# Miniprotein binders against q9h3h3: the designs that were tried, part 49

Target 1, 235 residues: q9h3h3
Amino acid sequence: EDGFTAEHLAAEAMAADMDPWLVFDARTTPATELDAWLAKYPPSQVTRYGDPGSPNSEPVGWIAVYGQGYSPNSGDVQGLQAAWEALQTSGRPITPGTLRQLAITHHVLSGKWLMHLAPGFKLDHAWAGIARAVVEGQLQVAKVSPRAKEGGRQVICVYTDDFTDRLGVLEADSAIRAAGIKCLLTYKPDVYTYLGIYRANRWHLCPTLYESRFQLGGSARGSRVLDRANNVELT

## First folded at step 24 (miniprotein)

Design hU9
Fold by ESMFold2, look of step 24:
Structure hU9 (fold): chain B 235 residues (1-235), chain A 80 residues (1-80)
Amino acid sequence: as target 1 above (235 residues)
Amino acid sequence: SKTIEVTVTEETSPEEVAERIVKALKEGAEKVRLTAYGREAIERAWEAIIIAAKRLGHRIVVVIEREDGKIIYTISLSPE
């Protein structure tokens, strides 16, 4: 963990984003084809670079499912990045609040629930449940990393369109739990990723807004959602 | 009333609302309910909640609801 630099991690993330994606797009593909697609491209077997024996012959950066209602809007990312550079030279304090205001001002509002799972049946089963929830309209868009090297964990990202819409973030958590997911979830706004602000950053900003922990019988949704930095439970 | 009601607007001071939240909960109110309409008011209400949480030094629970286009934050002390 400590052995990787922020520059290395950013380069790997950018390379994956820019490589080809395997996409099931419910806007153009019948829902009846989803199960065959999932069987063809299980994330534990789709490899980052098209290794021998893989279902993919070419590099794959991400495996994604777009829901029928998915309408992509990245916002003004270029303006956000410019304003971020200006903020750093301005002498103004850099806080979670100033990052939120930058995101609002530039309409870079998307965020994601994340879960990390080892390759295997549990990962593939979780992804299938999420993908079905997206196609059924309970979630809008999700992606999962391919297998880069045996022994590494993979990530499922479930997106929401506005991290300041806290009720919408909670509704996405509920939909994930309804798909049978019981592992720890963490929620990260995309603004931190676009600005290259990771866990061990020089501003001591925490890119994780929320943790969701499965809790049978403790809540209507079956989880507890905590803003740990501020010690606030959201319900 | 065992619930303190506060309307938050785009001109409302988050610090003043936070003071009301902290005072009410420390004096034994069961809940503080913030009502906000529109993005700026909603974010000011959330800022007030964060300030209050820091001042209280105790976990709070926020129930989030939407009614007639407005957001309602209902705030209480966590029983844990």
Scores: ipSAE 0.813, ipTM 0.938, lowest interface PAE 0.5, mean pLDDT 89
Fold by ESMFold2, fold request of step 25:
Structure hU9 (fold): chain B 235 residues (1-235), chain A 80 residues (1-80)
Amino acid sequence: as target 1 above (235 residues)
Amino acid sequence: SKTIEVTVTEETSPEEVAERIVKALKEGAEKVRLTAYGREAIERAWEAIIIAAKRLGHRIVVVIEREDGKIIYTISLSPE
């Protein structure tokens, strides 16, 4: 996909952040209510703008599940954005290392595994598995986009709290796979999102740190997690 | 089989560790193990791995473990 397409989708995601969300919050809602909630609000049928005949009558930006241990991150996003602007005017090279240091310095450390699926049973089944993993404590927080009027693929985001905690990122991948997910996953630190850095950006940064592919090796099962830019496999 | 052990601290040069990784693997060591405690050391160890991967021109495998608050990176050449 080209950089214009990625930028358009990211802008729509940011606009969706400002609309109401449908949230199952395990910190305040009994886990026994989850299956009924999932049945009421399948992501393939929840519409972005509340179309007639959908389960929601009002716009929905995101459908989300917060786990019992979810603790909202409090990063210095404003300071990060200011430092980013200063870096751009400094004439210094902009590299993945400088982005990582900015994120560390400003405590903007969250990131997410992403999967893109067409509306339908596979999407709803994948979301249900992820949501259960969140409520059961194997994952901390996840969200899925609602169905757009134009249709098209939807995204499930599974968050981790620190992209530099690479073992934690791998543990989240493992939990996603244990929920039965076999599709391609990609991992993106939130710092790229907050700075508006997408594929085909002018700095040639790769916002995707890792790809995870479901892998069968002989009789063994697992996933293969690659940092393709640096040609490193993480295990 | 030979495993090379390196302790990485917040004062350690990632470039020097990368040179040790590349040399060890090219000379036939099966694994290089980096041990790091604390964010700065952990990131220096990762930077060394990235530098080494670029110099080797060959996919490497990094096994990541946590032990008593330390991060252990165990590095080997991918069989491809």
Scores: ipSAE 0.825, ipTM 0.944, lowest interface PAE 0.4, mean pLDDT 89
Fold by ESMFold2, last read:
Structure hU9 (fold): chain B 235 residues (1-235), chain A 80 residues (1-80)
Amino acid sequence: as target 1 above (235 residues)
Amino acid sequence: SKTIEVTVTEETSPEEVAERIVKALKEGAEKVRLTAYGREAIERAWEAIIIAAKRLGHRIVVVIEREDGKIIYTISLSPE
């Protein structure tokens, strides 16, 4: 049941990729304009299809902020997909290691920390903190889904450029926490998305590499990052 | 305070490193420190960690550091 839910959300996310995006691009827009832009397009009020009374009149697939150092590089996605098809017909085992090697070979190395929040102040506040962190250079690029159907949670995606750079993935988690985010985060490499591999897949691969949990203890510590499949804590 | 040091290269067997990790931790070493330079060595080191984690059957903690372009994985048994 959870696998069906995750597949539905993944299909919705892929459909949204093809619609127009609302983008604040720090490479071409002064940082002083960010707060006005955030106030104009709060993710809890920007609607997926341009509903009456929303700030957008046209469909919006994603709301995004690009940092000063953002350099788009999706890698050799076509070659990755071709190699994946060949692997499936080869009879060789399909494991997390083979997926990692395909991603490395084809330079499809990006991944993302994800958080899911209900529409409202908490979502808009979290997004504003992330957007500021991107514009200020602590994070490279982030996006958030617009308001969808009744009561649906929205997702904030915070990208990293190389999921095999595990220190870099941890540094992004730390920057997210420094922006005031306390909710559960999960980390997913983009290679799984490009190959259509979701949680309830026939290869029983786990597309979520890590979870991060904020810890509030005696000294207000930080997050714990866990590779649940392998029972490894990263720090 | 015993720390076992292992250098991982592009030709290193992840299985052999995993055996060294498991043996060291079971024999009472407090930490095992893997040093790797370059993508292939770093990934072999990580694979060794994953193999070791499965063999130990106990959560491990990996501290990740970068030093002079090298990645250092410092491995210990989780106290929990």
Scores: ipSAE 0.826, ipTM 0.944, lowest interface PAE 0.4, mean pLDDT 89
Fold by ESMFold2, last read:
Structure hU9 (fold): chain B 235 residues (1-235), chain A 80 residues (1-80)
Amino acid sequence: as target 1 above (235 residues)
Amino acid sequence: SKTIEVTVTEETSPEEVAERIVKALKEGAEKVRLTAYGREAIERAWEAIIIAAKRLGHRIVVVIEREDGKIIYTISLSPE
């Protein structure tokens, strides 16, 4: 069932959050060191648990790049979760609008563009392009999952500060495309993740706000961004 | 071409704006432009767009711009 699979994958993601991360932090590390770091830690080779022959000897939950302007602030997550529990028992409707208002009220505004790629040169090349965009200031922060033992698809997450700033979300999509990324992107606000709301949830909420599809020779930004649930194209 | 302009404030009804969007586009307006300043007004404008999209039953295109601290949503029917 999709709901059970999503909950299991969410638990694995939480476990990865708690393991060590490999971080290139542009706030404290010169940009000239980035290419060497990328060559040392390609996401296709960094293993989740530190397998022999990999560049890491310890478990790695995530590989991340922090931009010069990265200012971490998750907001009032505990207050958000408490208000969510209260909403569920209140008898008031649970809608995308009420979720948005909870996120605004508790300042849990971050969201992310996601892409899924098989291990290999395409993944490593895509990650390198994203990492350079972060260090150069076109993007603020990104992370990529390490290689799983079974070698399944890996995920790159590119964060934005405020999912209600729709122009900012589109600008991040444009920066990702400028880095040469042609695969499907999906956009998810972090509020859904913090509340454990995934696809096939009991409230019939859609945690994916937007899909971005590359357009060869099409629009000026190089992609088509669609709110599929509402059939609205953003540009 | 005809563009219908609507100013959205934090007191504006999203449902009423949605009705104006739907009516304008069905009656042949090329575009509807919503101007909003401040988070509450911007979110009311977006809500109106979502309501209108549901009622129209046809893909709409929203061009998003920022000008002088205001957000401008310019809405049209997708040419497909």
Scores: ipSAE 0.830, ipTM 0.944, lowest interface PAE 0.5, mean pLDDT 90
Fold by OpenDDE base, fold request of step 25:
Structure hU9 (fold): chain B 235 residues (1-235), chain A 80 residues (1-80)
Amino acid sequence: as target 1 above (235 residues)
Amino acid sequence: SKTIEVTVTEETSPEEVAERIVKALKEGAEKVRLTAYGREAIERAWEAIIIAAKRLGHRIVVVIEREDGKIIYTISLSPE
């Protein structure tokens, strides 16, 4: 990894969520303008703090594309956090099933496929493919991190509405693969982020539910999706 | 039968379903098909799959289908 802890990267991502976003909203902007917007704001050139010579003069937290069916709903995050604190105090065993039940109860069901790419043509091309899939209605919403001053990898996040809808998670993987993405994907529910559950946490919870590997000529989906924690392949 | 059918409801024990999956696959069933309707039944079916995978000590493959508002999990042993 880029020398930073998972906690540091999460704190940086949360700070970026508070800064202005560059958004293409397919609900208000014609799909015919997408190519011009992608050319104007390539993720490899958009800088986190609006550096001289970047296409943005102001700080940008994220670059995002909203599909026609996109509706922002985060559920009851405050109720989720309170229930999580009460659960920790109770001394009851905490399992992935416990977190799923908390997420369902508080309607905090969003999750994302994640890919990490170095800045450059491959990142911009991957983002263009994802953005098109969102505007075409194959995906609901996606975001990409701007270029940091220190360099490092940029992250593309492709969201699904419900991490418990395993078929919907697989359909999103298929749409990402159809967009030409061949890198490793990891799926993380947002509930783990809201509760501060990162790698090597004291509860031994894995914040990554699924791993997708591209496969040529394999399954009808063009990938293998693996739940590593449970040794289950989803198809 | 090459395929064993199991209906999962909101009252179905995940452990009991897991035992049925494990028994069927050990007895030479090619597939076990779980049918679940509603969020609670779907999650119980998934929990049963996780328990069964752990008890088998072998990778399982789960095909997921949606039919008439039901979720169908078709379970088999991985050839790996």
Scores: ipSAE 0.847, ipTM 0.951, lowest interface PAE 0.3, mean pLDDT 91
Fold by OpenDDE base, last read:
Structure hU9 (fold): chain B 235 residues (1-235), chain A 80 residues (1-80)
Amino acid sequence: as target 1 above (235 residues)
Amino acid sequence: SKTIEVTVTEETSPEEVAERIVKALKEGAEKVRLTAYGREAIERAWEAIIIAAKRLGHRIVVVIEREDGKIIYTISLSPE
């Protein structure tokens, strides 16, 4: 029902990755400047192509916040891709375990919690909460998509360094919930994106590993995290 | 409440651990506690969990803890 194919969304994300980013880097910018930066570049007002009246005159691919401990490391993506092609040619069975082993071998371990929100105050407020959590060190890095011309939902991505560190994935969910975010979250490893593995692929691989649902009371985390493919609840 | 403890190493078979999890829970253990140290052991423990979940045909709950550089997975049946 999302009118865009997973392939179209991936192509748009890749195109956005090539355009300039609006970045708040906590390693070089004092935390006291965050509120002014958030007020200058609210994600609901930043436009993908620098539309008239937007705070940006030039195209913006992403708005991002980098924490003090952030170090960009994508691993060996080329080696991963070559190994994936060889695996497909071998005719060996391909499982989620196979992809995890490829990811570990090539150090392509990053993943992200994703949330989709309509443009407006709720999005800007959610982003401000996430940005603060990144600057305060509860999260390492986050990005949000700018407003598209079509007025579609914007996506906030909150990264973790290792999708195999399940406790770290849960800690990031807890930090997102502590920032006041109550919407559905989905967790996706970047390895699936690098290999072009989307929804409804021929291997029946689900690129979403976890779903987080907000829960009032009972859980110390304020959410339930579910591995739906394996029917496992993580807590 | 009967808790079964299993240490997982890099040499441990995920299938064997899965069998132990399934057996323990079917025999009325309330919890199975897996302890793993190092990346390979941690991943083998997780693989055992997902195999066990599939064999049980019932949702399981996994509590994840870190202690002295080890990962501890405490497994129980979901009440739902």
Scores: ipSAE 0.850, ipTM 0.952, lowest interface PAE 0.3, mean pLDDT 91

Design hU9
Fold by OpenDDE base, fold request of step 25:
Structure hU9 (fold): chain B 235 residues (1-235), chain A 80 residues (1-80)
Amino acid sequence: as target 1 above (235 residues)
Amino acid sequence: SKTIEVTVTEETSPEEVAERIVKALKEGAEKVRLTAYGREAIERAWEAIIIAAKRLGHRIVVVIEREDGKIIYTISLSPE
């Protein structure tokens, strides 16, 4: 277990969101340039603070790829936060259903598949596969964390527009598996991040909705997707 | 194998649907198919599935399909 608390990792992610991003935008850049961009900015070599000898001289928060259908819409995050504070003050029971209703009401519906990989060829290869799937329109948007100074695991985030569209969540898992990725995936709605709901929170809410495990020869999707909290397998 | 069909609407109680799922599976139905149209009905159907899974105390498998803007959840017991 990387010795950082879930709160520390979230604070680092928020700080990274404020730093410059290295972006390939398929809406404005020809798809034929993707391979050159991937070769120029392999995520295992891009450093968080622009270390000497890295491809980047300036700090980089994230490396991202935007697909043709990507539309940045985070919804009403401020209204969501205000409603969440009011709910806590009311003393009403808080459930995963309550959070889904808040997310729907405020249009804060984005979520992401997460994978953690050590820096190196396997990470760069996984990222290249995801980036191609985004540019080809199989996925809408993805980002990867740059290399930290301590050489810790890097995270790839593959977004879906609506965490309540469970079929869309499964389709994204299938596209990730089709890109050759075999590691464990976890799915997290962004609403949990915006509300500061991490692992071991006082409400006993699990911020991970789904786990995807790669499976050879079993499912048509090449994976098993499990809602562990509810003991439901999605196929 | 007997499949039980249930249509879920915005007025449908998730608890009532959950009871129907649990009853059908305990009575030897192989599958229960929920059909829902619109966001509210789809979420009510999902809530019913969660309630049913908890009441059964057994892992359930849910096949998800989309047809003409409707979501179809086909529920069965896991062999595990």
Scores: ipSAE 0.851, ipTM 0.952, lowest interface PAE 0.3, mean pLDDT 91
Fold by ESMFold2, fold request of step 25:
Structure hU9 (fold): chain B 235 residues (1-235), chain A 80 residues (1-80)
Amino acid sequence: as target 1 above (235 residues)
Amino acid sequence: SKTIEVTVTEETSPEEVAERIVKALKEGAEKVRLTAYGREAIERAWEAIIIAAKRLGHRIVVVIEREDGKIIYTISLSPE
């Protein structure tokens, strides 16, 4: 089921990417308008296909907030994909290290912290906190899925520029925790997404680099971050 | 209080650094501190940490800091 489930989720994510997005862009919209926008478009009420009674009349693929410093750069995705195909036929080992080197070589360095929450006040509150952190400059860009089905979990993605900048990844985790988020976070470099490498892949690669778990007291970050594949705690 | 210091450059072997990390921690050093400047050195230092973690077979803790434009990885055995 994992392979089927992952392939289905990937296809739905790609379809969502192609539908309209609801975007608050701090580069062009005053920060004072954020609270009204959040109140109009809570992710638990924005429907994927524009159901009657929802705040949106058209399909919505994603709800996103762009920070003032957000400069989108996906890198050389085409070159990455070509090099990936060549690697697979070359006989060279396919390892997390070779994936990281491909990402570095082609400048496909972004990644994201992910959290999954059921629709409702907790989701909307978490999203509002993240959105404010983006507009205030503690985070650069985030998106949240709209409501597709009753009882289905929704995802918030909080992006970082460079997954090899491990201090920057930890700083983003800290900013998420400072926004009051206590649920499990997982971190995935975008290179895995662009190459279609999901949890049940044939190379047994782990697309999730880190897990972050909320920790009462403890470190200055408010969480414990673990690379489970390598049994390394980052702080 | 014993801390082993290693400077990692773009010419440094990650495998040799990993052996130094493993040896130091097994011999009772409290910490191993890797200092690296620039992407290549930083990634070599991280590779060394991953190799060392595999060889140690025990969770390690890496404190990551930026100091004067350099990345510092401070490595110790997890008490857990």
Scores: ipSAE 0.824, ipTM 0.942, lowest interface PAE 0.5, mean pLDDT 89
Fold by OpenDDE base, last read:
Structure hU9 (fold): chain B 235 residues (1-235), chain A 80 residues (1-80)
Amino acid sequence: as target 1 above (235 residues)
Amino acid sequence: SKTIEVTVTEETSPEEVAERIVKALKEGAEKVRLTAYGREAIERAWEAIIIAAKRLGHRIVVVIEREDGKIIYTISLSPE
């Protein structure tokens, strides 16, 4: 992975969340307009700060597609953060199970499949496949980072509503694979991001729950999903 | 039986279920099928799977199915 700390990448993502988004909302926009929108705003050409010659003149934090069934619900993030601070002060052992219980209690259940791709045709093609799957209702919501630096990888995030719905997580992986995406995927709950739990944290918590590897002719899903921390394969 | 069935409830101990999984697989059961209904039972079943995986020291495969609002975890040893 490029030499940026997980903290730096998180800070960049948080800053991007505050900038304007380019959104295709399938709830309000006809699906027939998707191809024109994708052609107008290919993620490899949309620049983070609206560089000269880009399709955007203003800063763009994310490019996103919302499906018909998309309903934003972040849960009680403030209550989650307060409970997390209290837990740290208590000196009680902190485990992945502890974080899952906090997430459930505060309804902070969203998570995402992530893929990192270099700018170019492969990224734009992957994004177009994901965007179609979202508009067709196979996925609920996805976003892609704009081009920040020349040669820098862009990230596509495909969300699921509940990281504890392991079947739903697997169904989203299957939909991503059906869209023709063959790269490595990692699944991360948003609760880890909200609590500032990154790679190499003092609690030894892994913010990546699952890894999906593409497999030809194997499982009916076209991938193998692995919980590396627990040595469990989900299928 | 080649398949052992366990119903997990909100009152079920994850540790007890984990012991049943480990025992069954060590005794030559091909599969252990956990059935759970409701969020708490589903999470207890998953916790049991994680505990069992750690105790076995071998990769396990979990097939996940949904039937009538229940989650079914079918556990086996990985051939790898």
Scores: ipSAE 0.848, ipTM 0.951, lowest interface PAE 0.3, mean pLDDT 91
Fold by ESMFold2, fold request of step 25:
Structure hU9 (fold): chain B 235 residues (1-235), chain A 80 residues (1-80)
Amino acid sequence: as target 1 above (235 residues)
Amino acid sequence: SKTIEVTVTEETSPEEVAERIVKALKEGAEKVRLTAYGREAIERAWEAIIIAAKRLGHRIVVVIEREDGKIIYTISLSPE
C-alpha cells in the first residue's frame, strides 16, 4: 500500500471503529452460547452496511470476541500523542527504539497479529477457531472485519496486551496456529496506529515487527517467526 | 559445548553486552544466554541482541523462555 492508499484505509478503519460492533463477551455470556452466535454471525455474511439478505440490519464496524480475562487498557494515549508531537519538533531522530520508549513510558503496549482471508468458509472456519481460543482463555481478544460491498479480503486481528512481552507474542502465535491457521501472520504494535504511522510514512519506519509463517514438519512452535528488519528469528 | 552466560540488569550497557555476544559467537561459542529480570533489564537485553544482530551480519535465532519471573534469551547463529 502507498501513502495515499494507507491514509484512506486508515480513515475507513476509524469509521468502522465508530460504528456498532457485534460482540460475544465471555465475561457476561456463557461459553455454551458461542457456537450459536458464530452460526448467526459468520463474518463472510455480516455486511459492513447492513445489505439486504445479510444477518445484520444495521452497519457493523467489527465482529469481536472478548475473553473471560479481558481487561481493556489502552494506556495513556493522550499523553503518548502529546509526547509524539514534542518529539517531532525536537529534531531528535525518530526510530523504532524511540517509538518503543514512548509506548513504554505511556503504557500503550497492546499489539496484534493480523491475518487476511477471502470471504467464505475458510474465513468463517478460521474465525470460529480463534473465537473458541479466546473463550477458552488461550487468547484474550480478537476481532474480524465484516464483508465489504466490493467483497475484498477480510482481516482477523488477534490482540496481545504487551508487544514488549515477546514470549507472550509468540504464545499468541502458537495459539493461532493451534486453531489450524496456516496463512501468513504479521504483528503490529498499536502505538504505530495511534500515532498515524502507516506504511510509506515519512520516517521510513516499518509498522510490522514480526512475520509468522506456518512451518510444515516438526518444530517446537509450529511456525517460523521473523523480525525482518533486524534479521532475527524468534522461537 | 560452549555456552556464554550473561546476566543483564538495569545498570548493564546494551552495547557492552552486544560486544560480548558478537565476540562469543565469532570465537565459536554455540550459545549465548542472557538472563534478565524486570522490564528495564529485559529491554536492555533485547536492545543488545538487536545491536549484535546488526554487527554479525548473519541471521541469529533467539529462543525465549520465562523462568521464575526472569526472561532468558538464548542466542545462536542461524544454521541456514
Scores: ipSAE 0.824, ipTM 0.944, lowest interface PAE 0.5, mean pLDDT 89
Fold by OpenDDE base, look of step 24:
Structure hU9 (fold): chain B 235 residues (1-235), chain A 80 residues (1-80)
Amino acid sequence: as target 1 above (235 residues)
Amino acid sequence: SKTIEVTVTEETSPEEVAERIVKALKEGAEKVRLTAYGREAIERAWEAIIIAAKRLGHRIVVVIEREDGKIIYTISLSPE
């Protein structure tokens, strides 16, 4: 496992959110320009800090693609955080159900499928497949991390609007599989990120709700989705 | 095929539904179908599924379908 703590990876992701993004917005840019954009900014070559000879001269936090139906709505993150602090102070039990209710109350419902890939052709090909699926309207929004100086794994994030809509989460998994992606996927709600709930947290909450494994000839969706915490397979 | 059907409402107890799921599957039902309409009923149905899975101590498979704004959960035992 990458020698970085889950907290370190989260801090890096938050720092990257504050740097400039390379964005293809399908709402304003013709779909016919996607291939040229992908060729100009392959994720394996775009560098986090704009290294000499990279396609970017300045720091890049993320490379992103926005679909036609994309509407940025983060909900009430500040109200969520305040309610979370009050809950911790109350000494009430904290469960996955508690976090779900907080998320619903504050409209912080976004979540994402995550995949980790080494820099290179496989990453760029996976990203191109996802970007196409977003522009075609099968997915709403996706982002990929730029290449780090140390050459570590890059992450592709594919978002869904509502982590409580289990069918919507499964439909996004199916679209990712249809794009030709066969690696392990994990699904995480953004509420866990906003509340600083990482692996090995003091509440023993698992921030990963679902795991998707590629399956040949099995389900119509081309994958097996597992709720590992509850030992439930979704199909 | 022995399929048991259960309608879940916002007033339905997740524990009672879980008991019905567990009983049906233990009695040799191949499937249990939960139908829920609206966010609260859908969540109660899911909570019942989680409780049932825990009580069974066995992996369950849940097919999720949407029809006319309703969610249908079809529950079966995993062959594993």
Scores: ipSAE 0.786, ipTM 0.931, lowest interface PAE 0.4, mean pLDDT 91
Fold by OpenDDE base, last read:
Structure hU9 (fold): chain B 235 residues (1-235), chain A 80 residues (1-80)
Amino acid sequence: as target 1 above (235 residues)
Amino acid sequence: SKTIEVTVTEETSPEEVAERIVKALKEGAEKVRLTAYGREAIERAWEAIIIAAKRLGHRIVVVIEREDGKIIYTISLSPE
């Protein structure tokens, strides 16, 4: 995936963040209503622009589920951006450690597990499993992209509050695996997105910190989590 | 099986910890356990792990545990 494709996907994601969301909020809606909501808004049928015959008549940026413990905290994104600009002008070396320190300083610590699935039953089933795990409190928040006109892959994002809490990142992977998801997962901190750091960037920063591969019968977590950049397996 | 214990603080050098990890594993220690309390110490411990992994040139396995607000990283060589 060339840098151009990563920038395009980021621009699409930013545009989607500004459109209305279809949200199930477990803080205000009984968990017993989740199955009816999932049946009403299957992500394979929800269309990005509210196409005729879709369950949505208006544009939808994301379909999301908020858990009982969900508290939106983006940190100081503006301060982060200003510090990042100052760092670039300073000529100081920029490393993954530098970005982590900036993220900690500005409290921009959120990250997400990502999975890409083709529209259809497998996507809807995966989303239903994730949504249940969020409502049950095993996960805090998740979102899925609506169906695009071009029939491209949809993305499910499962968030964690702190990408530096590596145990919390592993716990979220375990919950995703427990929900029956067997595809490849990648973990990305949001700080890289806020700073416009994509694949093949001039600083050689990898915005993907971890990859999770499903394993039958191997690890207690049902997956192998790799920091590929550092050649470290987390378990 | 010899486990080497290392406590990491906010004043601990990641490079020094990395050297201890590398030395222990090269000398035949089965595991190195890092204990860190607080965000800065935890990140210093992780930085040490990354440095150690690079110096070893071999995949390492890190078991992560939480005890009483402390993070424990147990490091070993991958059997691969």
Scores: ipSAE 0.850, ipTM 0.951, lowest interface PAE 0.3, mean pLDDT 91

